# Designs tried in a protein design chat: miniprotein binders against p81326. Part 67

Target 1, 226 residues: p81326
Amino acid sequence: MLHFGGFIMEINHISKILEKEREEYIRNKVEEYLKQGFSKDDAVNKANQSWRTYIGHRIQDVIYNLLKKFLKDSGLKVTTDKALNNRNLPEELDKVKRLIAINYGEYLFLPDADVIVYKVENNDIKIIAIISVKNSFRERRFETTYWKLKLKESPVTSHIKVFLATPDKDNEISYKCPNGKPKKMRIILEYELDGIYFLKEDFEETEKAKHFGKIVEDIIEISKKL
Below, E stands for the ipSAE of ESMFold2; O stands for the ipSAE of OpenDDE; V2 stands for 0.75 times the mean of E and O plus 0.25 times the DockQ between their complexes.

## First folded at step 6 (miniprotein)

Design Tc27 (at its last look DockQ between E and O 0.50; V2 from the best seeds 0.00; counts 0 for: pae O 4.8 > 1.5)
Fold by ESMFold2, look of step 6:
Structure Tc27 (fold): chain B 226 residues (1-226), chain A 80 residues (1-80)
Amino acid sequence: as target 1 above (226 residues)
Amino acid sequence: SMKKIRITIEVPDEEEAKFIALIIKMLAEELGLEVEIEVRGNRIEIRIESDDEEKLRELVKLIEWLALMYGAKVEVEIEE
């Protein structure tokens, strides 16, 4: 039976597995591109680009599976933006979708919320948190903060916690002042969001910036207050 | 003394089963453990024999985490 006991050790198992997945993925992609006639340099570049797309979705799936497993005994349910975009929604998920949608006049859009945690009480659905999963901050760096601010504008969504989960392997937001100068992205993300959860061990821990292993406890505690 | 363990994993997708089997092989090789792996459809069967109980426990733990990361069902059986 798996457990989040010894959280640092369990996070290291995830990281170790993902590194082996990367090694095998890259090896297979390079072989495929070489067979297609690309040079070695081009094959490697294409394989790395393919991995960047793959790992982003892979981390989302990992987080979904972990949260679904570890939150179910607390009466909490988990869904994804992918599931909410299906045409054949069960009534429960249709309600979840409506409870996070943002109104833009003629248009109604879902925030970019990779994973959504909610509960059902007395026939009512309460959205607890949305988790945005970012592997890299090269594009759409502050998208998550934008959605937090939009959710804060309405009394029906202002209670929703907005979290960022990231491996941050390139150390883009791991430290507030890495060379004595403020890192704008880290400071703004930490200020605006309800929490940042790192899928690695080497980062500056604060009240809002934590090891990913803490996310289950935090969500459960928040749900008790709602 | 040699300990024998059988692990069965049932994954949602057949292509994932093949990839997961390769990852298990890589993890076992890093630990210096020999494994027999059979993939049939979405089902993976792993047999491990070792007298190194510490490494065996580590590999089993890694396999259980790997299965969880894929939303897969896993059963672990100690053979005697």
Scores: ipSAE 0.709, ipTM 0.904, lowest interface PAE 0.9, mean pLDDT 88
Fold by OpenDDE base, look of step 6:
Structure Tc27 (fold): chain B 226 residues (1-226), chain A 80 residues (1-80)
Amino acid sequence: as target 1 above (226 residues)
Amino acid sequence: SMKKIRITIEVPDEEEAKFIALIIKMLAEELGLEVEIEVRGNRIEIRIESDDEEKLRELVKLIEWLALMYGAKVEVEIEE
């Protein structure tokens, strides 16, 4: 069993692999949209949008499966917001859903929660962490921060850790002050979130900004304190 | 001497099999290895032939890693 540490170094390759797929994917989608009657520029834009959605789901799936596997031995469970979007939930998942819901007065809404980590103790569920997975920050840059702040407003959810996992391919948040200029997004995300985990090696490491390889250990440690 | 390796991957989700196969192909290409890949349902069969044992070991490791991430079962057979 490859120790999580050795496994983690190789996760950096996922982004490279997915980028190679991008060229072919974009080409095929551009051709598809051209056949549908879109202009070349529109076809390219739509293809790029489609790719972002596609790759986002793929990375999310990888992270979900990884966390599910590596947290299993610690007795921790993993689910997703998608799995909670069902009218007929098992009792356990129904409880999870209720424990992450945000109150908007007359309405309860779920935060964006690509991955939800929880434990079951004596038939009680404790939510440990929510992980948001983002491939790029072109859209919804502070969405994860919004959800973190909303979760803090309730004593029911205030303990839930919110993490961001990203390959940050475009180096949008990899460094705080590259060339002496502050990266607003990195600074705000690091300040507001409980952690940022990079699926890459080239980033500025801090107490809250770590390699993705540390996320399992951090989650396990948090789980022991709850 | 040329080594032949046969790798079989069983993926829990059939929809992911094609994607995993594509990733493996790209990994092999990056290493300069030629691979034959066949996808049948949730089963991926990979045949690799190379005289570079180091590259073969690296690719196998990457495949095992990838399979682990997707909860797939991997069997590696060395064909003489």
Scores: ipSAE 0.019, ipTM 0.479, lowest interface PAE 4.8, mean pLDDT 86
ESMFold2 (binder alone), look of step 6: mean pLDDT 85; pTM 0.826

Design Tc28 (at its last look DockQ between E and O 0.24; V2 from the best seeds 0.00; counts 0 for: pae E 8.8 > 1.5)
Fold by OpenDDE base, look of step 6:
Structure Tc28 (fold): chain B 226 residues (1-226), chain A 80 residues (1-80)
Amino acid sequence: as target 1 above (226 residues)
Amino acid sequence: SMKKIRITIEVPDEEEAKFIALIIKEMAEELGLEVEIEVRGNRIEIRIESDDEEKLRELVKLIEWLALMYGAKVEVEIEE
């Protein structure tokens, strides 16, 4: 059974496992698209695109499962925005949904909230954190920042911490100023968000940019102050 | 001394069990470990025998992480 003490070292295995899954996944998808009549080049491109979508969901699921497991003993609960997309929600989840909603005047919308951490005390729900999970930053680079800023605008949601979790495989935000050149995305994300958590070891650590292994401790600490 | 480890994985989705088994086989091969893998429905049984405790520990960790990725349950038994 995965123990928290080994968690920091063990999480680095995710990348290795994902690469193995990728090879088989791509092979199978290429074959599928070839059977559909696509050219080899088109089949490869489509397979790679499919993989990006697939692996994004996989990483999200892993992070969800990890947080759910490691936060359980602290009495903290975990859900997802997908779980909230139901007309008939249990009372607890309906309250969670309402407490993360952003006001647009005539409309309420939910932020992108891949993982939501909350606590229940005396039948009251307190939202602790939203974790956005991104495998790559090719699309919607500052979407998480937008939601953080929107959450800050309301006294109902201003206390909610917004974290980004990423393996950052392509080193898009791993370093602030590699070779003396500022990485705009890293600087802005770190400034605007409450934290960035890397599912890798090769990154520039700061007060806000940490290894994913620290996220559980940080969330528990935040929870105690709420 | 040769150590024998038996690992049982219960996968939520039966269709993924074969795929997971293939990944485990590849991971074991990369570590130079011989593994016996049986897939029965959503259950994967893995038997590993090696004198290299470090490699065994590494493979077990990889399998545990793989299982986590698929929301699977893992049981590890050391056979004498």
Scores: ipSAE 0.287, ipTM 0.681, lowest interface PAE 1.9, mean pLDDT 88
Fold by ESMFold2, look of step 6:
Structure Tc28 (fold): chain B 226 residues (1-226), chain A 80 residues (1-80)
Amino acid sequence: as target 1 above (226 residues)
Amino acid sequence: SMKKIRITIEVPDEEEAKFIALIIKEMAEELGLEVEIEVRGNRIEIRIESDDEEKLRELVKLIEWLALMYGAKVEVEIEE
């Protein structure tokens, strides 16, 4: 059966599919902002920013649905940081939130954890992995590594695997040594994170840098060791 | 032999219908299948004609998988 194989074809083409949608989206948003009284230049800028937010949410939703679908039979549950920000959390999700929170003295903050994988054993929650979804590395390029390092500082969170999932449309981290020169961003991300999963075909594969289709198998294997 | 398939997909969210149709179109193109796809609100209608049963089954399996992910309802009608 090619159920997962069909998903691999779909997910690896996500950036291509989104680009086909972009022109219509921008046109419609510009019209909306012009109706609100913005100048043409401001409307265009706001439309482009809206697009970047939109594509991030779209890719994140696809990843969430995939993991939820394919991890369920292994007894693994999946949630999102958006769900954890709801005001009235069920007890189970409140425990998940507390188990990934980082202590900054009198403040507790959630890491940027777009998707969270966990399991329930004997009424206890065990966090397996968090997956950060990045569409580009224009801003906050090492945000995910910062959160991995903060999670490593506490014995309560140091076991949590931190993965990065990206289409890497602009080839910012696809290769370790393009043209014979080390790419700092790729080298540091691969060194510090537990894995980088590419939603495309053209990248340098290593033990930690893999096709996104491998993430389900990797998470299941990790969960068996915890 | 040449088979004609009509597939109707009803998606709960109209915004998602266009996105799902793009995914199906891309997959069909990669499989070398000639398809007609029409989106009307929350409904996607797909018409396929092909003599390659294995590729047809692969596309249908992808569509059924998408239905599970997005809560869509799928009807498949095979002719001839």
Scores: ipSAE 0.011, ipTM 0.425, lowest interface PAE 8.8, mean pLDDT 82
ESMFold2 (binder alone), look of step 6: mean pLDDT 84; pTM 0.819

Design Tc29 (at its last look DockQ between E and O 0.74; V2 from the best seeds 0.71)
Fold by ESMFold2, look of step 6:
Structure Tc29 (fold): chain B 226 residues (1-226), chain A 80 residues (1-80)
Amino acid sequence: as target 1 above (226 residues)
Amino acid sequence: SMKKIRITIEVPDEEEAKFIALIIKELAEDLGLEVEIEVRGNRIEIRIESDDEEKLRELVKLIEWLALMYGAKVEVEIEE
């Protein structure tokens, strides 16, 4: 049956591994800061701050590797904004970069597209989806929504699905109406984006807000319509 | 009875191999499993010998997930 059991187990394994990575990362950073002359208390505080920045990039890497693995057999390819910003691009990736670029007059910029899914069909590249990864919503709460709206402004990018993936550990967007009060951030994100995928179990599931394990099936279904 | 498992991981980024090996050691210690780990360049070799099949399966599963999370290739061999 199509249910959440296997997904839950995968999330638990990922979470256990990430916690071990956090412990080792913080240990290494504390050592580094102590060598720079910081007190133990300051070194610990700086290490925790460094982890908060790092974990977002780490979750992006995890999502990239998972999608690359599970989309491969469906003829779908995956890249990242980091890969697209390299100085020497293969022709295929240069085309991907051009197909998602946004025009700002004299300037041409990539959206903040952490992970990009595309396919090659009839010697042409078609962008399927962009996944934005966010660990926290304390700052730049609606950045992903901005990029979705910009992509909708052009007929060449308007078909691109924009997804948000998040652990949302602090429950900032997990529920639409917690305690009977509308949560503006969750409501606007769900309304404007094509989907929100949670890397946890405890959230309000809707047609657009789903467990992360559903993302592979959703992307494959979308690709068949393009 | 005692089971012997050999796991080989090939990491795309050599700089991460030692870190990954440390994570595997910590995961094994949490499960009470004795492991021998050797890192050579981008290759990690793990040898596990245990009579606790349940913990052994759990560690192998964690190692496979860890490898996937780093985009690494993993091969598991059961030795007699």
Scores: ipSAE 0.626, ipTM 0.885, lowest interface PAE 1.0, mean pLDDT 86
Fold by OpenDDE base, look of step 6:
Structure Tc29 (fold): chain B 226 residues (1-226), chain A 80 residues (1-80)
Amino acid sequence: as target 1 above (226 residues)
Amino acid sequence: SMKKIRITIEVPDEEEAKFIALIIKELAEDLGLEVEIEVRGNRIEIRIESDDEEKLRELVKLIEWLALMYGAKVEVEIEE
């Protein structure tokens, strides 16, 4: 049993594994597309495009699995927005779903909540945090901030912490002012969100921008104050 | 002295078992380790034999992380 000593998540191992997953995935997809009659160049391009979609979901699943495992001993529970997309939910998940819903007058909608952390105390559910997982910021750059702001508008949801987790492979938000030029996206995301957690080592650390290995500790600490 | 390690992984999704096995094989190859891998349904059995304890420890760690990343159960047994 990996005695994860101090919650120092060995991100280096995760990154290495994900790289091997990429290599294997690309190989398999290229072969598949070649069999379909595509040229080698087209097959490679299609495989890379497919990988971009796949890795987004994969990272979400990874983060879910990590948080589920590492938060278990603290009595915290983890679910996903996908798990809540059911007409027939267990009572516990139905309550979770209701407690993260945003009011739009005649309608209630759920925020994008890739991972939801909650606790159950005396049959009452308290939502602790929502983690949005972004592999890249090509699309919907400020969607997470929108949901954070919307959650703040209600006393029911205002306490919910909203975190962003990202590998930020392309260094879109890793630094605030590289070469003296402000990165608008990093500054806004850090300002509006409760935290940004990087699945990488090379980034500008701040009070709100931390290594992903700190997310478990931070969530546990928040849970004690709720 | 040669050390023998047996690792068993139970993956939640059977369809991913073969893919995970291939990743493990590649990780082992990168370390210069020979591994025997058998996939039966959602169960992956890995046998590793080496005299390089450092490489063995590294591979075991990688496999444990891999299992964790997939929400899989992992058991490690040292045979010798």
Scores: ipSAE 0.775, ipTM 0.919, lowest interface PAE 0.5, mean pLDDT 91
ESMFold2 (binder alone), look of step 6: mean pLDDT 85; pTM 0.825

Design Tc3 (at its last look DockQ between E and O 0.78; V2 from the best seeds 0.73)
Fold by OpenDDE base, look of step 6:
Structure Tc3 (fold): chain B 226 residues (1-226), chain A 80 residues (1-80)
Amino acid sequence: as target 1 above (226 residues)
Amino acid sequence: SMKKIRITIEVPDEEKAKFIARIIKELAEELGLEVEIEVRGNRIEIRIESDDEEKLRELVKLIEWLALMYGAKVEVEIEE
């Protein structure tokens, strides 16, 4: 039984593993590009670019797998937006899809929902949380905030918690006021979202900004109030 | 005393099995542990023998986390 307390100490293992994955991935891609006739420098650059794309999806998958495993015993279910992008959905997932949809008048659209946590009680589905996973904030910095605000506009979706999970390797949102200068993005994200969870140790902790290891407990607690 | 551990991993994506196996090898090498790894389809079999229980525990933990990160099933058997 991986005790919840042990999970916090074990983020170091995740980081170590991801670093080894990077090394192996880069090696393989460099070799691939060299075989395609690229120079060594070009191969390395292309491999690094490929890694940036890959790691974004990889972290999302990691978080999905972690949440799926750690929430299972609590009876909570986990899905993804990708799983909902099907014309023929099982009834349960079709209901989940409908319960996270945002009304734009003539159209319904889904928010960016990398991971969706829900429960099934008495054949009723309750959406608990949406987790947006971001590796970097170079693009779409406030997209998660937009979706949170849109979800708040409807009584159907207003209860849904929206969390951001990030390793924030470049310290874009790890601190509110480093060197006395406010980080606009951190302040806004923390204000608008229900929580930010860091897959790292070096960050400014607040009531809403927490270590990723706390996300499971927080989700379980929220689920009990719904 | 030498301890022998056998670890079996079943990965959901067969294409990733070799990649995961290489990562495990690198993790073991960093700990100074010798490992035998066999990959058969989506199944990875790992055999580790060492007298260093602390290093063994660390490697097992890393492998369990790695498996978890990939949504893989992992079984650990202590042989000796």
Scores: ipSAE 0.807, ipTM 0.931, lowest interface PAE 0.5, mean pLDDT 91
Fold by ESMFold2, look of step 6:
Parts: C-alpha cells; structure tokens; sequence
Structure Tc3 (fold): chain B 226 residues (1-226), chain A 80 residues (1-80)
C-alpha cells in the first residue's frame, strides 16, 4: 500500500485502469479501421500498433498528473518537454527550458526530459529533477543515461537528479541478476541514474530501484537540500 | 444496507468525457454494480446504488484514480 497525501495509491488500480483504457482504445480503433476498408485481421494489427504508440504518451501523462497533484503542496512545480516546445512560452517556462539546456559548443540543445520538477523562489528557478518515462527498452535503451552524463558535465546542471519511471511489463530491467546472471541493462541504468521507479509490484527493490509511490517523498527530500 | 453514491467528474479535456464514461461503465460491470452515467460536455455524473459495501468502495476508488490519471476534478457524495 503506497500513500500519497492521504490518497491511497495502489499500483494494481493504475494497472487495471490502463488495461480497461487499452481495451476501449483497441475497440474504437478497430471500428475506425474497418470503416476505412481494412480486413478484420489488418484492423486489429493496426489498432495494436496504434496503441503501442499511444501508451507511451499516456503513461507520461499519468505520471505528470500524479506528480503535479502530489508535489503542489510542497511548493514544487511540474512541467513537460511538450509544454517547453510551445511557440508561446511564458517567461517562467522559458527560464526552465534554459536551465536544462546542454551546451554543445556554440549550440544549445534540450535533453529528452519527459517530466521536469522545479521550484520557484522570488523569480529564482531551481531544477530539482527530470523524469524519463520508458514503456519499453527494446530501442533507445540507454538514452536516459546519456542525458544524465551530459548534465553532469556542467556545474550549472550537475545537481539535477535524473530518474527513470517505467512499468517494465516485459521484465527487461526488473531484476539485477535473473537466473544468477547479471542483467547489463538493469545494472548500468541503476549505476548511472539517480533512481529507477517501477510502476508495478514485481521487481527487485534496491536503494535506487523503488516503487513509483516513493518518488514524491524522494523529490521533496532532495528539494530541501538544494 | 443499501447505499447511494453520486460522483461528479469535471474533465479538462471535453473530448475524453465519453471515453472515460465508457471505462467507468466497464469497471462497474466487472464488479457487478449497476450505475447510471450521464455526460454533459466536460461533466460526468455517476449514480451508484448497492448493498455490497466492499464492491462499492472498490468502484469508487477506481473512479477516483481514473479521474486523477486524467487530471480531472472529482466530488463524491453519499446521498443517503
């Protein structure tokens, strides 16, 4: 049982809701593709492909809404990479964008930071953490570690905590030594990142690999030290 | 004992209101609960009546989590 400010977070509630969302999404997409003239088999395959694209963004949105809700009373603000890409940026978000930029000589580029946690004190912005949301590790396995290493290279960004949040449904990184054999991907991610937060119950918990419900307490504690 | 609960959800994205309502209907059906659902714009009204307090509490928790996962505002009121 995981607690968020008196609101009980149960991982199986989130998982159950997401499964119902998947079922309804697939049914709607199959109907849409059948109307376009695809066969039943093709419509189902296309709907499943559509869901795989959608679920990554959906999980990110869920994490954003949860963090925004549960960090607000601690004076912490949350934004996303999508919000930072808007043409018409408020001044506060423009400063957030500048504070996470990575220097490549005369060029500045943003890390792939799905969700960003920051605080504002008298128009002074401090970036606390970025959370990378990964649904699958078949592609871009170590993208998050690359961004952590780049942020460490500058004294202005080296304090930024880099977390990974994942359901890891295929158990790609859930265990450090499955069947007695070291899992390179899990070991490297855990070593290089500041934390890995699992959106499920079945995983090997360590000092850095934790249930997602712990992330709020961790972020608050880090923010007090900055 | 028979309990009656009314839940009001205000969804930020009006496009999602009917989608969310269908998911609530599916969740209720899985639990064997009868629900009345009305969607008006971005607002979802749910009425639930049951003498099974355990299932009622479970459905209410699922609805509250669903609303939170969409950034929606939710109010829960016991009518009796």
Amino acid sequence: as target 1 above (226 residues)
Amino acid sequence: SMKKIRITIEVPDEEKAKFIARIIKELAEELGLEVEIEVRGNRIEIRIESDDEEKLRELVKLIEWLALMYGAKVEVEIEE
Scores: ipSAE 0.618, ipTM 0.872, lowest interface PAE 1.1, mean pLDDT 86
ESMFold2 (binder alone), look of step 6: mean pLDDT 84; pTM 0.819

Design Tc30 (at its last look DockQ between E and O 0.65; V2 from the best seeds 0.00; counts 0 for: pae E 4.1 > 1.5)
Fold by OpenDDE base, look of step 6:
Structure Tc30 (fold): chain B 226 residues (1-226), chain A 80 residues (1-80)
Amino acid sequence: as target 1 above (226 residues)
Amino acid sequence: SMKKIRITIEVPDEEEAKFLALIIKELAEELGLEVEIEVRGNRIEIRIESDDEEKLRELVKLIEWLALMYGAKVEVEIEE
């Protein structure tokens, strides 16, 4: 049985491993867009944009699969916001959906919740954590922070931990003050969120900024206090 | 002595099988291992033959890790 601790080194290379698909993916997409009548330049640009979306989803799926496996023995369950986007949900998932919903007066909306960790005790569901997965911070830089703040506004959701998981390939948030210059995004995300977990080794570690290898232990510990 | 390993991977998404196979091939090549890979739908069959047990163990470990990442089932069989 694969132990999570034994895969820390492999996790650090997740971006490199997934990027092995890039060349073939881009080639195939370029061909597809050329057949649709786009120019070569447009086809390449569209293919690159498609790749960014694709690789983002791949990383989300990876993190979901890892957490699902490594939290299973602790009795914790894992789902996704996508799984909750159904009119006919099982009772358990319907309860999960309701317990993460944010009140906007006349409307309830779900936060962006790439991965949701919860436990079932005595037929009651307790939401433990939401993990937002970001491959890059080009778009929606503080979206996760917004959802964290919104979740804090309700006694129903205020206990939910919000974590960010990222390989941070471009070192956008890996360091707080590289070369003496503050990285606004890192500082704000670390301040507002409950934790940032890096799928890499080259980052500034703090109490809230940790290697992804710590996330399972941290979630289990939080679960015991709930 | 030459060791033969057969690995079978079943991926949840058929479209991902081709990409996973490609990654495995590249990883094997990086290790200097020759692999035969067949993709049939959502099933990947990998055959590896080498006298380097350490490299074989490393590749198997990497494949198991990849399988986990893809939510795939993996079976490893050592062929004499």
Scores: ipSAE 0.418, ipTM 0.777, lowest interface PAE 1.4, mean pLDDT 89
Fold by ESMFold2, look of step 6:
Structure Tc30 (fold): chain B 226 residues (1-226), chain A 80 residues (1-80)
Amino acid sequence: as target 1 above (226 residues)
Amino acid sequence: SMKKIRITIEVPDEEEAKFLALIIKELAEELGLEVEIEVRGNRIEIRIESDDEEKLRELVKLIEWLALMYGAKVEVEIEE
């Protein structure tokens, strides 16, 4: 059986698995595009673009499955913003949806949360945290901080922790001052968010910037105080 | 002594099964393990025979992690 302690000891294998997944995905996609008549250069470019879309969705699925598995025995439940967009929600998920929604006057929107952690306590639902999953920061760089600020504006949602989970393979936010120059994105993200969790070992660790292997323990501790 | 393990993996669809099978083959080769892999629809069947118990355990653990990460169901059977 997989155990929480085993997950921590196997974290270095996650990076290796993700690299092997990328290599095989790109190889297969290049072959597919070549069969469609694209040049080798075009096929490689299209395969890389396809990988970035695929890995974003896959990393979300991985994080969801890991959190669902390892938070269950602590009485914590996990859902996704995709699941909350389904047609007919069970009463429990309908309550989750209403408790995280943000009011824009005539409109009500869900934040782009990716993964949502909540608990049921005395027939009431408490939202513990949302996790935004970002593979790349080339687009929508500060989306997560925007949602944190909106959630802070209401007393009914201000308790919700907002985390960012990322492999950050290109080191866009891994260090505060690479080459002696401040990286504005890392500094602002760390300041505004409740935590950043890296799916790699090479990053500047702080009280808010940690290895992803710590997220389950952190969420459990937060849930005990709510 | 020589050990035989059979692993069955069930995933949501056929394309995911083909992708996981390729990843598992690569990981087994990295560990120096000979594997027989058969993909039928959304199901992967893997047969491994080795006298290196440590490498067998490592591959099984990696496969169980992969199955968890991809939302797949896995069954591991040890032959004797």
Scores: ipSAE 0.196, ipTM 0.621, lowest interface PAE 4.1, mean pLDDT 83
ESMFold2 (binder alone), look of step 6: mean pLDDT 84; pTM 0.826

Design Tc31 (at its last look DockQ between E and O 0.84; V2 from the best seeds 0.72)
Fold by ESMFold2, look of step 6:
Structure Tc31 (fold): chain B 226 residues (1-226), chain A 80 residues (1-80)
Amino acid sequence: as target 1 above (226 residues)
Amino acid sequence: SMKKIRITLEVPDEEEAKFIALIIKELAEELGLEVEIEVRGNRIEIRIESDDEEKLRELVKLIEWLALMYGAKVEVEIEE
């Protein structure tokens, strides 16, 4: 039987499935590029580039589906940045969008909020948590911390927990002091965010840096205190 | 000693159902299990027969996780 409490031991299943998805995806893309007249080496390179774009969206979808399933019985709802940017926005989601937007005078912008968890009580919407999903940290490495700080500035949004979810396959933030040297990115992210959740086994676990399988328990606990 | 299992998936998108079926076939082949898979629109029906209960449980578990990762509904039936 599936349960989120055992998610740490189950991360291997997700990784194994994603590996099979990658293999099939790349095989199909290589065939497509070869038919277009590219050399084998060019086709493989283009297929890998295509996968890097696809995997980012795929990880967000996986997280959305898992949270939607496991938060359902706790009365918590889940949406995405893509759903909030739809032109035909239902009233409930329009309220969610307005409750996380940040004011810059003449302009309103959404924070980096790939997945949003909220609840509805007596027609009131309470934003519980925002999850930023990052596959890589080369660019926009501290964007998530910027948005946390901006959300803290307003009484309307200061309660919102900001989490980072990542496979961190390249070990960019997996350890605080790799080789005895402080890793600024990991240290700053852990300090400023409410939590970092790893979609892998090999990382330095702390009070704020946890296996992704713990995120459901944490969200439910937070929702009960709001 | 021979176990028979029927699994039904309901996937949100018909094109995803075809891709999911291919992934299930690859997972089964890696485990050395024979599977019969039928795709009808957004539904996938899988029939598995094996005397290797450990591999059978592993495949079923992988299919359940795969279904979750795609937001699919899953039903598992054990035949006596």
Scores: ipSAE 0.591, ipTM 0.861, lowest interface PAE 1.4, mean pLDDT 87
Fold by OpenDDE base, look of step 6:
Structure Tc31 (fold): chain B 226 residues (1-226), chain A 80 residues (1-80)
Amino acid sequence: as target 1 above (226 residues)
Amino acid sequence: SMKKIRITLEVPDEEEAKFIALIIKELAEELGLEVEIEVRGNRIEIRIESDDEEKLRELVKLIEWLALMYGAKVEVEIEE
């Protein structure tokens, strides 16, 4: 049993595993595309493109599984927006879905909520945090910020913490002012969000920008104040 | 002395079991460990024999993390 005490989440192991997953995935996809009649160069390019899509979902699943496991002993529950996309939800999940919904007048819409952390107390559900997971910031750079701002507009949702989790492999938001040049995206995301958690070691740490290993502790602490 | 370890994984998605097994094999090979891996449905059985306790511990740790990442159940048994 991985005793959660000094849980320096060994990101090194996760990164190593993900690298092996990449190697195996690429190999398999290249072989598949070669069998389909693509050239070697085309097969490699297509495999890499496929990997970019795959790894995005994979990281979401990883973070979900980690949080589900690490928050279990604290009595906190974890779900996903995908799990909420059902017409026939259990009562608990239906309540969760309603408690994260954003009002647009005639319509209610859900924020992008890759992972949702909540607690059940006396049959009441309290939403604690939404974690947005991003592998890259090529698309929808400020979407998480938009949802945070929208959640703040309602007393029903204003208490919900919104976190961003990312490996930030391309160092898009790892540093605020590398070489004296401000990274607009990092500054805005850090300002607007409740926290950014990095699945890597090489980043500029601040009060809001932390190693992913701290997210469990932070969520538990927030939960105690709610 | 040679240590024998048996690791059993139960993965949520049966379709991923073979892929996970391949990853484990690669991780073991990088450590210079020989492993026997059997995949039966969503169950992966791994047998490792080595006299290098440090490498064994490292591989076990990697497999535990891998299991956690996939939401798999993991059981580790030390065989004499």
Scores: ipSAE 0.765, ipTM 0.916, lowest interface PAE 0.5, mean pLDDT 91
ESMFold2 (binder alone), look of step 6: mean pLDDT 85; pTM 0.830

